# VHH binders against Elongation factor Ts, mitochondrial (tsfm), part 1

Scores and structures below are computed, not measured.

Target 1, 309 residues: Elongation factor Ts, mitochondrial (tsfm), of Dictyostelium discoideum (Social amoeba) (q54lv3)
Amino acid sequence: PTELVVQLRKKTQSPVQECKKALQASNNDMDGAIKWLLEKGKATAEKLKSRVSAEGIISVLVDSGSGKAVILEMNSETDFVSRGDIFRNLARDISKATLSNPISGGKLAENGILELDPTQVENIYPIKINITNEDGVAEEMTIKDSIVRIVSKLRENIVIRRASFIQPLNNNNNNSKSYISSYAHDSTSEKKDVGRLGSIVQFEYQGDCNNMNSLKEFANQLAIHIVSNSPSVVTVNDIPSSVLEECKNNNKNPESLYDDMVLYEQSYMYSPDHSVKQYLEILSEKLGIKNLSVKTFRRYAIGETAERV
Structure headers, positions and changes below count from the first letter of each chain, unless a header shows other numbers; antibody chains aren't numbered by Kabat.
F, E and O are the ipSAE of ESMFold2-Fast, ESMFold2 and OpenDDE, as the mean of both directions, binder to target and target to binder. V2 is 0.75 times the mean of E and O plus 0.25 times the DockQ between their complexes.
[cut] marks letters that were taken out.
Atom coordinates printed by the task and the answers are left out, and those that the model quotes come from them; centres of patches stay.

## First folded at step 3 (VHH)

Design p1 (from a1 with E108S E109T; framework vhh_5c3l_4)
Fold by ESMFold2-Fast, scan of step 3:
Structure p1 (fold): chain B 309 residues (1-309), chain A 125 residues (1-125)
Amino acid sequence: as target 1 above (309 residues)
Amino acid sequence: QVQLQESGGGLVQPGGSLRLSCAASGFTFSSYAMSWVRQAPGKGLEVVSDISGSGGSTTYADSVKGRFTISRDNAKNTLYLQMNSLKPEDTAVYYCAKDRYDFWSGYSTPYFDYRGPGTQVTVSS
């Protein structure tokens, strides 16, 4: 019936003719038709898998209650798709689902950040995600099935390329507190949670902050600084041995790297007369806290050059 | 402002061929799926064929599969329907329709809300 075709199309956003075929194959059973379209979508996704996906967005999300954050790259073939609400809302929903569920596998870095590279990103595929259809009704499916659906809808190769997760601080008798900030740059939107550039930053400190709004504003501004100035490491001691070897081989002083790649040594963009390190010290004293520091950060950009790791 | 203008209809004998064209303006043509929809005398609307924005994916109603071919020229903002082996049952007004499935908004509505004025196809001896 026409009413069932309209309902199925609103739920799946599949072409009308595909919806008719799904309903015919399922004797007008809505759930069976949805399953039919999902299987057809899997075949389409497999066919498109070899196509280049060079555009996309970075999605960032902080869950202050759990002390977790995620930064995630999701790619499409065209920027038209990556700028659309369907694509961006799916990336947001995926980020939310990953913070609400355990992440299996991945590489745990020394600073406690969990990395999923392109070979490991499938570890999130079984996680359940809630999406809202055109009627405002929430539906539950796996992240894998949501990607299959969107590939079928948009007829492009769509992939999750990588993700990094900030984890809660372990209490090791230091009574340390954590604050996490994030930023994604989108010139057309006031909500700074998706864009072509993004960062997540974890701060650590001791004591009771006398002005949390001031700390939060600084944390947000440092996330913007990281996006704009593209540091690679937090401190001089974090510079990789391979980079230091390259300096020695080229007869170059390692200090020449500081302004370019070390967050703490960069001129702070919101107080250029101070380095980031100096400003953290000033702010610690002003807020009545101790040892305000950056524990870890990640910066993602669509189309950035390969990392030297 | 969306504008769709069909052409190419006419009178043909059974077994004959026609090619319909639809000139589109007022939107980014390559970003939207397009459809051909028809209405036979005294009957409701039937979706005949649809094509994705890139032209890489097409579907057809069972009644026309193997006889009709949908295509598009995104450089010219034009949609086509090549109709071969025409039957009296193909007699209808044919409409060009824009799918409201928009990557920017995520909207999807019935095709007939964005159709042109139509072109008459009559298959008769």
Scores: ipSAE 0.000, ipTM 0.129, lowest interface PAE 20.4, mean pLDDT 81

Design p11 (from a1 with D99G E108S; framework vhh_5c3l_4)
Fold by ESMFold2-Fast, scan of step 3:
Formats: C-alpha cells, sequence, structure tokens
Structure p11 (fold): chain B 309 residues (1-309), chain A 125 residues (1-125)
C-alpha cells in the first residue's frame, strides 16, 4: 500500500517505483523489501563500476579523545553529486566509523601513519556505520551497504579511493603530548571537514602549554598552509638521499627544492618573514613548551593518485 | 505520503520550447526547496535548477543558464521548468525532486530526498 511505500522510501531513499516493486516482490514485508532493494543496488553498482569517477571529496576528521584522525577520498562521476549533502554526509559518517573501529591491514608509513591504498580500501567495507534518516533515527549498516544505497539513489559509480590514519603517540613513559588538526577546503561551506583538498597534521610537544587556544589556532593555520603549499616532507632530513644525489649530479642547488617540498623550510603563510621551522621555535618559547614539532602530516587532492584496480 | 508527478515532456525539435510541470502532494510544499534533475542516456544525474521554498532564490547549472527558468506556485503545489532554445544535449529524463531535510541545520536543502518517476524529453528532428 501507499503507507508502506512512503515508509520504505524514507528508510532507503529509493525511487517510488522501485519501492513499489520491492514491496510487491516481498509480499509487503518491509525487511524483505529492503533486502530486495539492496540486491538490486548491488547489481546496479556492478553495471556502473566501469564508469570513470574523477570527481569527489576529501573528508577529514579528528577524534581528540582517542588521539586519532583520518583523511579519506571518496569519488563520484560528477561534481553535482560530490557537492550534494547526501554524498558529503556519507563521507563524514564513513570517516567517523573508521575512527571508532579497528582498521584491518594497510601499510605503516613514515612516523606511524597508517595507509590504505586503492587496493586495500575494501578493508573498511565490513565496518558498521550509523546513517541518520529523515525522522532523526539512526540506521546501522556496513560501509559496503551504504555505498550500494547511494549508488542506487544517485545512479553514479561511487568509490572510496584511499585513506590515511593518524594513530595515538606510543606512551612508553614518554612525556610528549599530541595535538591533531585538520582542514578541508570548500569555498561554499564554513564546515571545513569536506572539500576538494584536505590535510591532517599531528603535532608533538613537551611540557604544559600556557595558552591552548593559541596552539589550536596555529595548528589549524598550519593545516591550511599545508593544503595551500603542498609540501611532501616535514624536514630536510626526510628528503630521500637519491633526490639529493640527483641534484648534485645535475649541478642544481638542493635548496631550490626546499620551498616546494619541505614543510619546515617553506615561508609560513601567516608570518611570511619566518619559515615554518622558525615560527615553531618562536611559538614554543611563547607558549612555555618544549620541542613543538610536526610528527606527521598528509595532504590529499582529488585525483592526484593514478587509477589502479 | 510524498507524491511527485511530472508532466509536459515529449519530442521537440532543436530550438524549440517545452514547459514541464510537477504536481506535489503529501508534504507542506512551501516549506521545501525543490529541484529539477535530469539523466541523459548512459550518464549520471545532473541538477538542472533549484528553487527555495518561497521562490525567492533560484540557481541554474551552467549548461542551462539563460535558457531555462524554474518557478513554483505554492497555492497549487506545482513546480515548473520553462525550457527554451532546446538542444540535442538536453535530451534526458527530467525528475521533479523534493529538497532534503538537513538534520544539522533544521532546514530543507535543495539536494533531493524524493523524486518523481520522471518525464522524457527528446530533442531531435
Amino acid sequence: as target 1 above (309 residues)
Amino acid sequence: QVQLQESGGGLVQPGGSLRLSCAASGFTFSSYAMSWVRQAPGKGLEVVSDISGSGGSTTYADSVKGRFTISRDNAKNTLYLQMNSLKPEDTAVYYCAKGRYDFWSGYSEPYFDYRGPGTQVTVSS
């Protein structure tokens, strides 16, 4: 009946005609109709998976309580879909779920950051997420099922491409403290948690900060700096020796690389007379803390990695 | 019991005009932003135009600016799309879509949570 079609549409957001077919096929059983729509959605996703998904968003999220952060790329075929709340809210919910659950597999990269490349991203598919429906009620499903639902609703190939995770500092009687900041650039929104460019940054320091608001403001500004200036490494010591050798062999000054790729050597965007490294030293002194430093960062732009599988 | 029913589609030659209508029921029409969304053969969904609940604000996709006009009659619970200077590239199924309630802001956003069955527009000789 009409009442059941309306309820099913609110739960699944599937087209009215598909809801009617699902209810007819399941003898008006709501659970059966939901399963029918899910299976149809899986078939649709299979048909669409060959389409190019070059648009999308970067989602960033920090969980201060656990000392974790995530940066995640989710792609769509068109920018109209990626600008929409349905797509963006799903990316937010996925990011939140990944910080609340163990991540299986991945590669441990420099400074303890965990990476899921395009071949490993399916490791998050079994994780459960809560999607808030129009009635304000949470519905639990897997990340995989949520992708199937959105593909069915939007009729585009939707792909989670990659993710990186900042992990808490190992506490081996270490007096180091951590602060994590994030930024995603979206010219149309004041929420800076999704956009076409994003960064996550982990800071480390020792002692008691005399002004946490100043530290937080700086941390947020450095996340913006990283998005804007696209560094590749934190310090000059992180430049691979092969890159330095190539510069020497070509009679090029290695310092010409510093502005482009080394965070610490870049002119700080909010204090251009100082390098990032110099500003960290000045701020450490002002805040009464020691060894304020960047432990790790990641910066994502839509489409910067080659398409694989 | 949200119901959206499009009408006014059909076959038209390039340079021609069509006016689409969408009859809405089952919700407070004037409280929701409405959109026209289309899907060309083998393509994804494209938001063509949206209009605020009051009709005071409208947006258009770059592909249709200057050619299409969205409007609404809240007394009749009806949404319209006037399509002028039609091109073969406008060939698509056109859907009337109800704006989504945004839980965080408490307002209706133009991106849709319900859409009608669609009406076919074919532009060819």
Scores: ipSAE 0.000, ipTM 0.129, lowest interface PAE 19.5, mean pLDDT 81

Design p12 (from a1 with R100S E108S; framework vhh_5c3l_4)
Fold by ESMFold2-Fast, scan of step 3:
Structure p12 (fold): chain B 309 residues (1-309), chain A 125 residues (1-125)
Amino acid sequence: as target 1 above (309 residues)
Amino acid sequence: QVQLQESGGGLVQPGGSLRLSCAASGFTFSSYAMSWVRQAPGKGLEVVSDISGSGGSTTYADSVKGRFTISRDNAKNTLYLQMNSLKPEDTAVYYCAKDSYDFWSGYSEPYFDYRGPGTQVTVSS
């Protein structure tokens, strides 16, 4: 019946013809029709799996209360899809679910970042998504099923390319405090949580800060600096030995790498007469704190990860 | 190997002019589109202007149209930004960027393959 087709389309945003087939196959049972559409969506997603997904967005999310953060890359076939609210809201919801749900068995990288396997992210259960953006229309499902639902709606291959989880600092060992900042670059929005470039920075310091607004402003500006200047390591001691060996084999001075890849050695964009390291020292003194340092950071860019993950 | 070095920034009064230069090396300069990108304190990155590898096509942000002119000298491997009628809102660090635009992917925002260290422009009385 026409009325059921209209209701099913409102709930699922599936094409009218698919809704008609689902209801016919389910003898007009709404729940059975929803299940049928999900199963059809899985078949469609499998068929599209081989298509190139070169566009996408970076999602960054910080929970200051728990000291946790997530950075996520999600890819689509076209930039028109990745600019859309449905795709961007899905990425935001996946980041929220990743931050809120326990994840065990991720690969621990340098400086305590947990590198997540996309299949681990897909298995987070449940999440609540709102495909229609209507009050009271939210469905619980796995991240994998949510991607299937959106693939069915948008008819593009959609993949989670990579994700990193920043763990809270162990404050017991150092009597230290932490702060996490993030930035995603999107010229169309004042909200800096999704874009084609993104960063997350975890800071550590000791003592009582005399101006938290100033610290937060600096932390946000350093996240922007990281997006802009693309460092790969925090300090010179973090440069991999293989990189140093390649530099030697090409008869290049290792110091030529510092401005390019070492955060602390880069000219700080908001105080260009100082390196990032020098500015951290100046700011520590100004704020009445000790040992203000970058514990870790991550920087993601769309198009950067081809053959990396 | 890719090197970009900006120059020409400084303090200028509102209504004044500055010309920024970017010296490029380590890649075939004429084969790549180039961009000027800026960042004001507490703000995100803004693409100010783009120029094609040949110099035949240019674009400008709405905030600078009619005031700024991008150009390049492929024989000298140098990118320029002529900034006229400067406003306090133009205060930012300006970066020269090698555009990694992939025509086949149809990108909407530039990927920055490499950027220079930047040059500070301050517009105040």
Scores: ipSAE 0.000, ipTM 0.109, lowest interface PAE 20.1, mean pLDDT 78

Design p13 (from a1 with R100Q E109K; framework vhh_5c3l_4)
Fold by ESMFold2-Fast, scan of step 3:
Structure p13 (fold): chain B 309 residues (1-309), chain A 125 residues (1-125)
Amino acid sequence: as target 1 above (309 residues)
Amino acid sequence: QVQLQESGGGLVQPGGSLRLSCAASGFTFSSYAMSWVRQAPGKGLEVVSDISGSGGSTTYADSVKGRFTISRDNAKNTLYLQMNSLKPEDTAVYYCAKDQYDFWSGYEKPYFDYRGPGTQVTVSS
């Protein structure tokens, strides 16, 4: 009946002709029709899987209460889709679901970052999405199914390229405190939570901060610094031995790498006469705290991952 | 602040062709599926064609399939409807619509998020 078609379309925003086919295939069962559309969406996603997804956005999200954060790269075929609210809101909702739900497994990287493969993220449940974007009914599903639904709506190959989960610091010392900042760069947006470049920075310090607003301001500015200056490691001691060996094999001074890849050795963009390391020391004294340090950071840029499908 | 403005309608002979355009502003055009909807005199609304935000998927009503082609130019924020082999029964006001709601249930204006003022197409000899 036509009334079922209109209800199904309101719920799924699928084309009218697809809704008719779904209801016919499901003997007018609404839940069966929704499943039919989802399976068709999966088939469509499979067909589009080989198409190049070179555009996209980085999503950054911090949960200050739990001391957790996530940075996520999602790719689309076109820049226009990646700049759109539907795609951006999906990325935000995926980041939120990743923070809010248990994560099983993952590879532990430097300083306690958990690297997640796309399959781990896809298996998270629930994500809540509003497929109609405005005044629609929110639905709960796996992250994988949410991607399928949006692929069906936008008709582009959409992939989770990578994600990093920043775990809370091991805070067994009552004097050890942590703070996390994030930044995503988008020149056209007031919000700094999605963009083509993004960073998350986890700080540790000891003692009671005299001015949390100053610490927060610095933490935000260092996230911007990281986006702009693209360090690879926090300290000189973190440079991989293979990188140092390659440098020596090419008869280059290892110190030539410092300004390029070592956060602490970079000239701090908000105080260029100081290195980041020197500025952390100055700020620690000003704020009445000790050992203000960067425990870890991640910096994602669209297009820096070598393999794309 | 969302604005949709149709153009390209007019009087045409049976078997003729028209190309309708819809200029969109006030929203991120490429993020939304768009539709062409028509209303013939004394009849309800009919969705004649839908197109996804990327342009990768299109649908057509049986009444126009094989004769009409929907397309979009996201760089220009413009939606198009190429109408070939026009018939007298294609006579209607044609509306460009931002596709947020089911047009089959949307005989009342509040069911449409946004639509333009429409452009009249008359097919007569």
Scores: ipSAE 0.000, ipTM 0.147, lowest interface PAE 19.5, mean pLDDT 80

Design p14 (from a1 with R100T E109R; framework vhh_5c3l_4)
Fold by ESMFold2-Fast, scan of step 3:
Structure p14 (fold): chain B 309 residues (1-309), chain A 125 residues (1-125)
Amino acid sequence: as target 1 above (309 residues)
Amino acid sequence: QVQLQESGGGLVQPGGSLRLSCAASGFTFSSYAMSWVRQAPGKGLEVVSDISGSGGSTTYADSVKGRFTISRDNAKNTLYLQMNSLKPEDTAVYYCAKDTYDFWSGYERPYFDYRGPGTQVTVSS
């Protein structure tokens, strides 16, 4: 009946015709109709998964209390979908669920970041999402089911392309402290943690900082620097051997790579007369701390990786 | 697909000038109002300037009025921002943006369809 169709549409945001079919197939059982729509959404997602999803967003999320962070790339077919609240809220909720739920079997990257398998991320439960944009209307499901539901509503291929987990820094008995900053570029004032480019930076230092606001401001500015200048590694010693071999085979001096790919060797955009390395030394002294350093960072840009790996 | 590609940014001294360009494709350029939007480090998005589809109407943020000039060349599908008397406070990534209509809400919203990576403007002595 009409009343049930209205209720089902309100809960799922599915088209009226699909709601009618779901209720007919489930003998007017609301839970059965919701399950039917989810199964149809899975079939639709399968049909659409070969379509190009070149647009999207980067989501960055830091939990200062636990010292961990997540950076996520999620793709859609069009930027209209990527700019919408439903899609951006979904990405935020996926990052939050990923941060809160441990994932086993992730691959440790050379910079100490745990690379997450998108299929393992999809299996995380619960995620709380709000499809209707109504306050207080949130449903629990797996991340995969949340994507299926949004695919059904928006009729676009939606993909978790990649995700990285920044692990808490292990403390030595040497009074080491950590701070994590993040930046999402091309974000909105309401959702500063989602944009088209993003970075996360993990810092380590020793001693008591005399001005935490100054440290936080620098940490945020370095995250912006990383987005703008696209380094690949923190220090010269972190350059992969394969890159050095390629440079040698092309009869190029390895120093030609420094300004392009090494964070510490780049001219710092907020103090261009200094390298990032030199500025860290200046700031350490100014703040009364020791050995302020970047332990790791990650930078994501939309379209930078063509395939899920 | 809508494509917007900004260019013309760079490092400039206070009091200097830059001209930004935005190459647009994938839509009927002359039919849409266009905007320049910027994001300064650690701040939210700020709409700097708007121009109507015909170029007959322009608006400017108070922070840039009298210093910046928005213009467009509909024959070339290109949007411009002439930036004069630049200040350190103008340091930001600059985006060009296409105005959009929220069809399902039944009214126009200030929702901008900007897809380019932006162009970095740094004003430093």
Scores: ipSAE 0.000, ipTM 0.114, lowest interface PAE 19.3, mean pLDDT 79

Design p16 (from a1 with K98R; framework vhh_5c3l_4)
Fold by ESMFold2-Fast, scan of step 3:
Structure p16 (fold): chain B 309 residues (1-309), chain A 125 residues (1-125)
Amino acid sequence: as target 1 above (309 residues)
Amino acid sequence: QVQLQESGGGLVQPGGSLRLSCAASGFTFSSYAMSWVRQAPGKGLEVVSDISGSGGSTTYADSVKGRFTISRDNAKNTLYLQMNSLKPEDTAVYYCARDRYDFWSGYEEPYFDYRGPGTQVTVSS
């Protein structure tokens, strides 16, 4: 019937011809038709996997209550899709599902960040998505199935390129406190949780901060600094031996790398007369805390990796 | 301002072929799924084919599957419909239409938000 086609189209936003076929195949059962469209969407997604997906969005999400954070890159074929609310909200919902549901496995990076394989992210359940922007129509499914539904709707290859999970700091007899900040650079909205560039930074300190608003403002500014200045390591001691050896082989002073790649050695963009390390020391004294330091950070930019098309 | 302009229609004998074109302007063409829709004399609209923004996914009505091929050239902002083995029942006005799969507007009836003025295809009987 026409009314069922309209209802199914509104709920799934699939092409009208596919909605008609789904209802016909399901004897006009709405749930059966939705399942049919999902299965057809899986076949479509498989066909599109070889298509180039070079545009995309970085999603950053912090849960201050649990001390967890996620940074995620999602890719699409076109710039318009990646700027759209449907794609952005999918990225946000994937980050939320990754942060709030059990994950097992992943490769532990040198700084304690858990690197997630895209397939591990895809297998997370549940993700809650709202494809119609209507209250009460959120659906639960695996992240993989949510991508399939959105591929069916947008008819583009959509890929999880990479994800990193920032683990909570341990209560290891050190009386340490933590704070996590994030930033995504997005010119189209005030919410700084999705954009073409993103960062997450995890801080550690000891003692009782006398002004949490000042700490939070600094933490946010350092996340912006990381996006803008592209450090790759926190301290000089974190520079990989292979990078140092390449530097020696090219008769280059290792100190010439500091401004480019070492966060602590960079001129702090909000106080350029100080390095980031020096400013952390100044701020620690001002806030009445000890050993304010960066424990971990991650910075993602669209286009800086080529794996998994 | 969104504009869609069809061309390539005409009179053809049964078993013949035609290629329809649709020139699009006023929006980011590659970001929208596009459709070919037709209306036969005295009948309602029928969606004959859809294509994704990238061109990687296509669908066809059962009445035209195996005979028609939809394609697009995003560099030229142009949509095509290759029509082979034409039948008298393919006689209709053919419209280029933009699907409602944009991110800036909510879903509304009809299933597409813009269509061109149409091009007449007549298969002689």
Scores: ipSAE 0.000, ipTM 0.198, lowest interface PAE 16.5, mean pLDDT 80

Design p18 (from a1 with Y111A Y114I; framework vhh_5c3l_4)
Fold by ESMFold2-Fast, scan of step 3:
Structure p18 (fold): chain B 309 residues (1-309), chain A 125 residues (1-125)
Amino acid sequence: as target 1 above (309 residues)
Amino acid sequence: QVQLQESGGGLVQPGGSLRLSCAASGFTFSSYAMSWVRQAPGKGLEVVSDISGSGGSTTYADSVKGRFTISRDNAKNTLYLQMNSLKPEDTAVYYCAKDRYDFWSGYEEPAFDIRGPGTQVTVSS
């Protein structure tokens, strides 16, 4: 019937012809038709896996209450798909699901960052994913199944390329406070939570801040600085031994690397006469807090890695 | 106001070819999937082919698979249907149809699919 086709299409966003076939194959049973479309979508996704997914978005999400954050790269074949609300909202929903999923018994990575296997992210269940931008149109499924549904709708290879989970700061030995900021850069994005470039920055400090708005403004500006200046490490002590060795073998001064790759040694873009480290010290004094520092950060850019296509 | 205008129909011999065009206006063409729908004399509507907004995905009815090719030119706001190896049973009025769903916003139009006035294809010796 026409009303069942309308309902199925609204729920799944599958092409009208596929909805008709699904209902015919399922003797007009809605649940059976949804299952049929999911299985067909899996076959289509499998067929499309060999296609190159070079476009996409970075999604950043911070939960200030729990001190957790997620940064996610999701790829599509075309810019048309990656600029669309369906794709962007899927990335947002995946980030929310990843943030909310309890991680138990994992080994704590250095500086509290956990690099997630995309397959691990895909198997999060049960999570409600909104395949449409309509209020109240959400269905409970795994992230993997939600991707299959949207692959079926958009007919492009969609891939979760990488994800990082920022764990809450471990205050076991210190009376430290934490703050996390994020930034996603895209000229068309007003919310700054999705874009082609993104960063997340985790801060630590001690004492009571006399102006939280100033701290938050700085934290947001440093996230922008990180996106713009592409540091690789926080401090000089974090430079990998292999990088220092290669520099030495090429008869180059290790200090030549500082402006390029060390966040603390970079000229701060909002106060260029100061390094980031110097500005943190100035701000700590101004805000009446102690030891304001960056514990960790992550910066993602579309196309900077080909690990998973 | 959404407007769709088909052209390119006509009389053709069995085994011949025709290329249909649909000029679209009044909406963001690249944001919507498009389809070709036909109605043979005394029969109901049949969806013969559809294409995603980007052009990256196409589907075909079993009756036309291998013979028809759907395509679009988003710069010109034009949808095409290349029809090869035409058969008498392909005789129908062919309509261009706009999907109700806006890909960019995720918004579903409250109105049903919009079709143009159609173009007549007759396959006869």
Scores: ipSAE 0.000, ipTM 0.188, lowest interface PAE 17.0, mean pLDDT 79

Design p21 (from a1 with F103L E108S; framework vhh_5c3l_4)
Fold by ESMFold2-Fast, scan of step 3:
Structure p21 (fold): chain B 309 residues (1-309), chain A 125 residues (1-125)
Amino acid sequence: as target 1 above (309 residues)
Amino acid sequence: QVQLQESGGGLVQPGGSLRLSCAASGFTFSSYAMSWVRQAPGKGLEVVSDISGSGGSTTYADSVKGRFTISRDNAKNTLYLQMNSLKPEDTAVYYCAKDRYDLWSGYSEPYFDYRGPGTQVTVSS
């Protein structure tokens, strides 16, 4: 019947002719038709998996209460798809599901961040999605199946390229405190949680802060600084040995690398007369705390290659 | 305000070709699947072809498969239908349609949120 086609299309946003075929194949059973479309979507995603996905978005999500954070890159074939609310909301929901369903056993990076491969993220259950928000009830599925649903709708290769999970500070033997900030840069939006560039910054300090609003403002500004100035490491001691050897082999002073890649040595964009390191010291004194430091950060840009180690 | 305007229809001999265009405005064109639908004299609406928002997926009615090709130019907000090997049975008014996906109100035909005024295609000797 016409009513079933309309209902199925409302729920799935699949093309009208595919909805008709799904209902015909399922003897007008709505649940069977939805399953049919999902299987068709899996076949379509398989066919499209070799296509180049050069566009996309970065999604950043922080849960300050638990001290956890996620940064995620999702890619699409075109920027029209990546600018759309459906794609961006999927990325937000994937980040939320990833943060809410902790993964253990990923590859641990030198800075203490857990690097997740796309397969680990795809296997997370549940993700709750409202593909149109029209029925008022979220569906639960694996992240992989949620991607299949959107591939079926948009007919582009859509992939999770990479994700990083920032772990909470698990040892607080000195009564140290932590704070996490994030930023995603989108030229057309003020929401700052999805965009073409993103960062997450984890801070550590000791003592009781006299002004948490000032600390939070600084933390947010440093996330913006990281997006804009693209450091690779926090301190000089974090520079990979391979990078130092390349510099030495080219007969260059290692200090020439500092402004480009070492966060602490960069001129702080909101106080250019100070390095980031100097400004942390000034702010620590002003706020009445000790050892305000960046424990770790992560910065993603669409389509960049994996960082060297 | 959503507007769709078809063009390119006319009289053509059996075996001939026509290319229909649809200029769209008033919505984010690339976010919506689009359709070509037709109505032959004395018959109901038939969906002849669908295309996804990105253009990566297309479907065709069995009656036109292999003869018609749907395409879109999202930079120009334009939908196309290339019609080859036309038959007298293809005589109809052709409409472009924005697919309807927000249906909180009661269900009714056709499935489309909006359709244009149509362009007449006549295939006759």
Scores: ipSAE 0.000, ipTM 0.167, lowest interface PAE 19.5, mean pLDDT 79

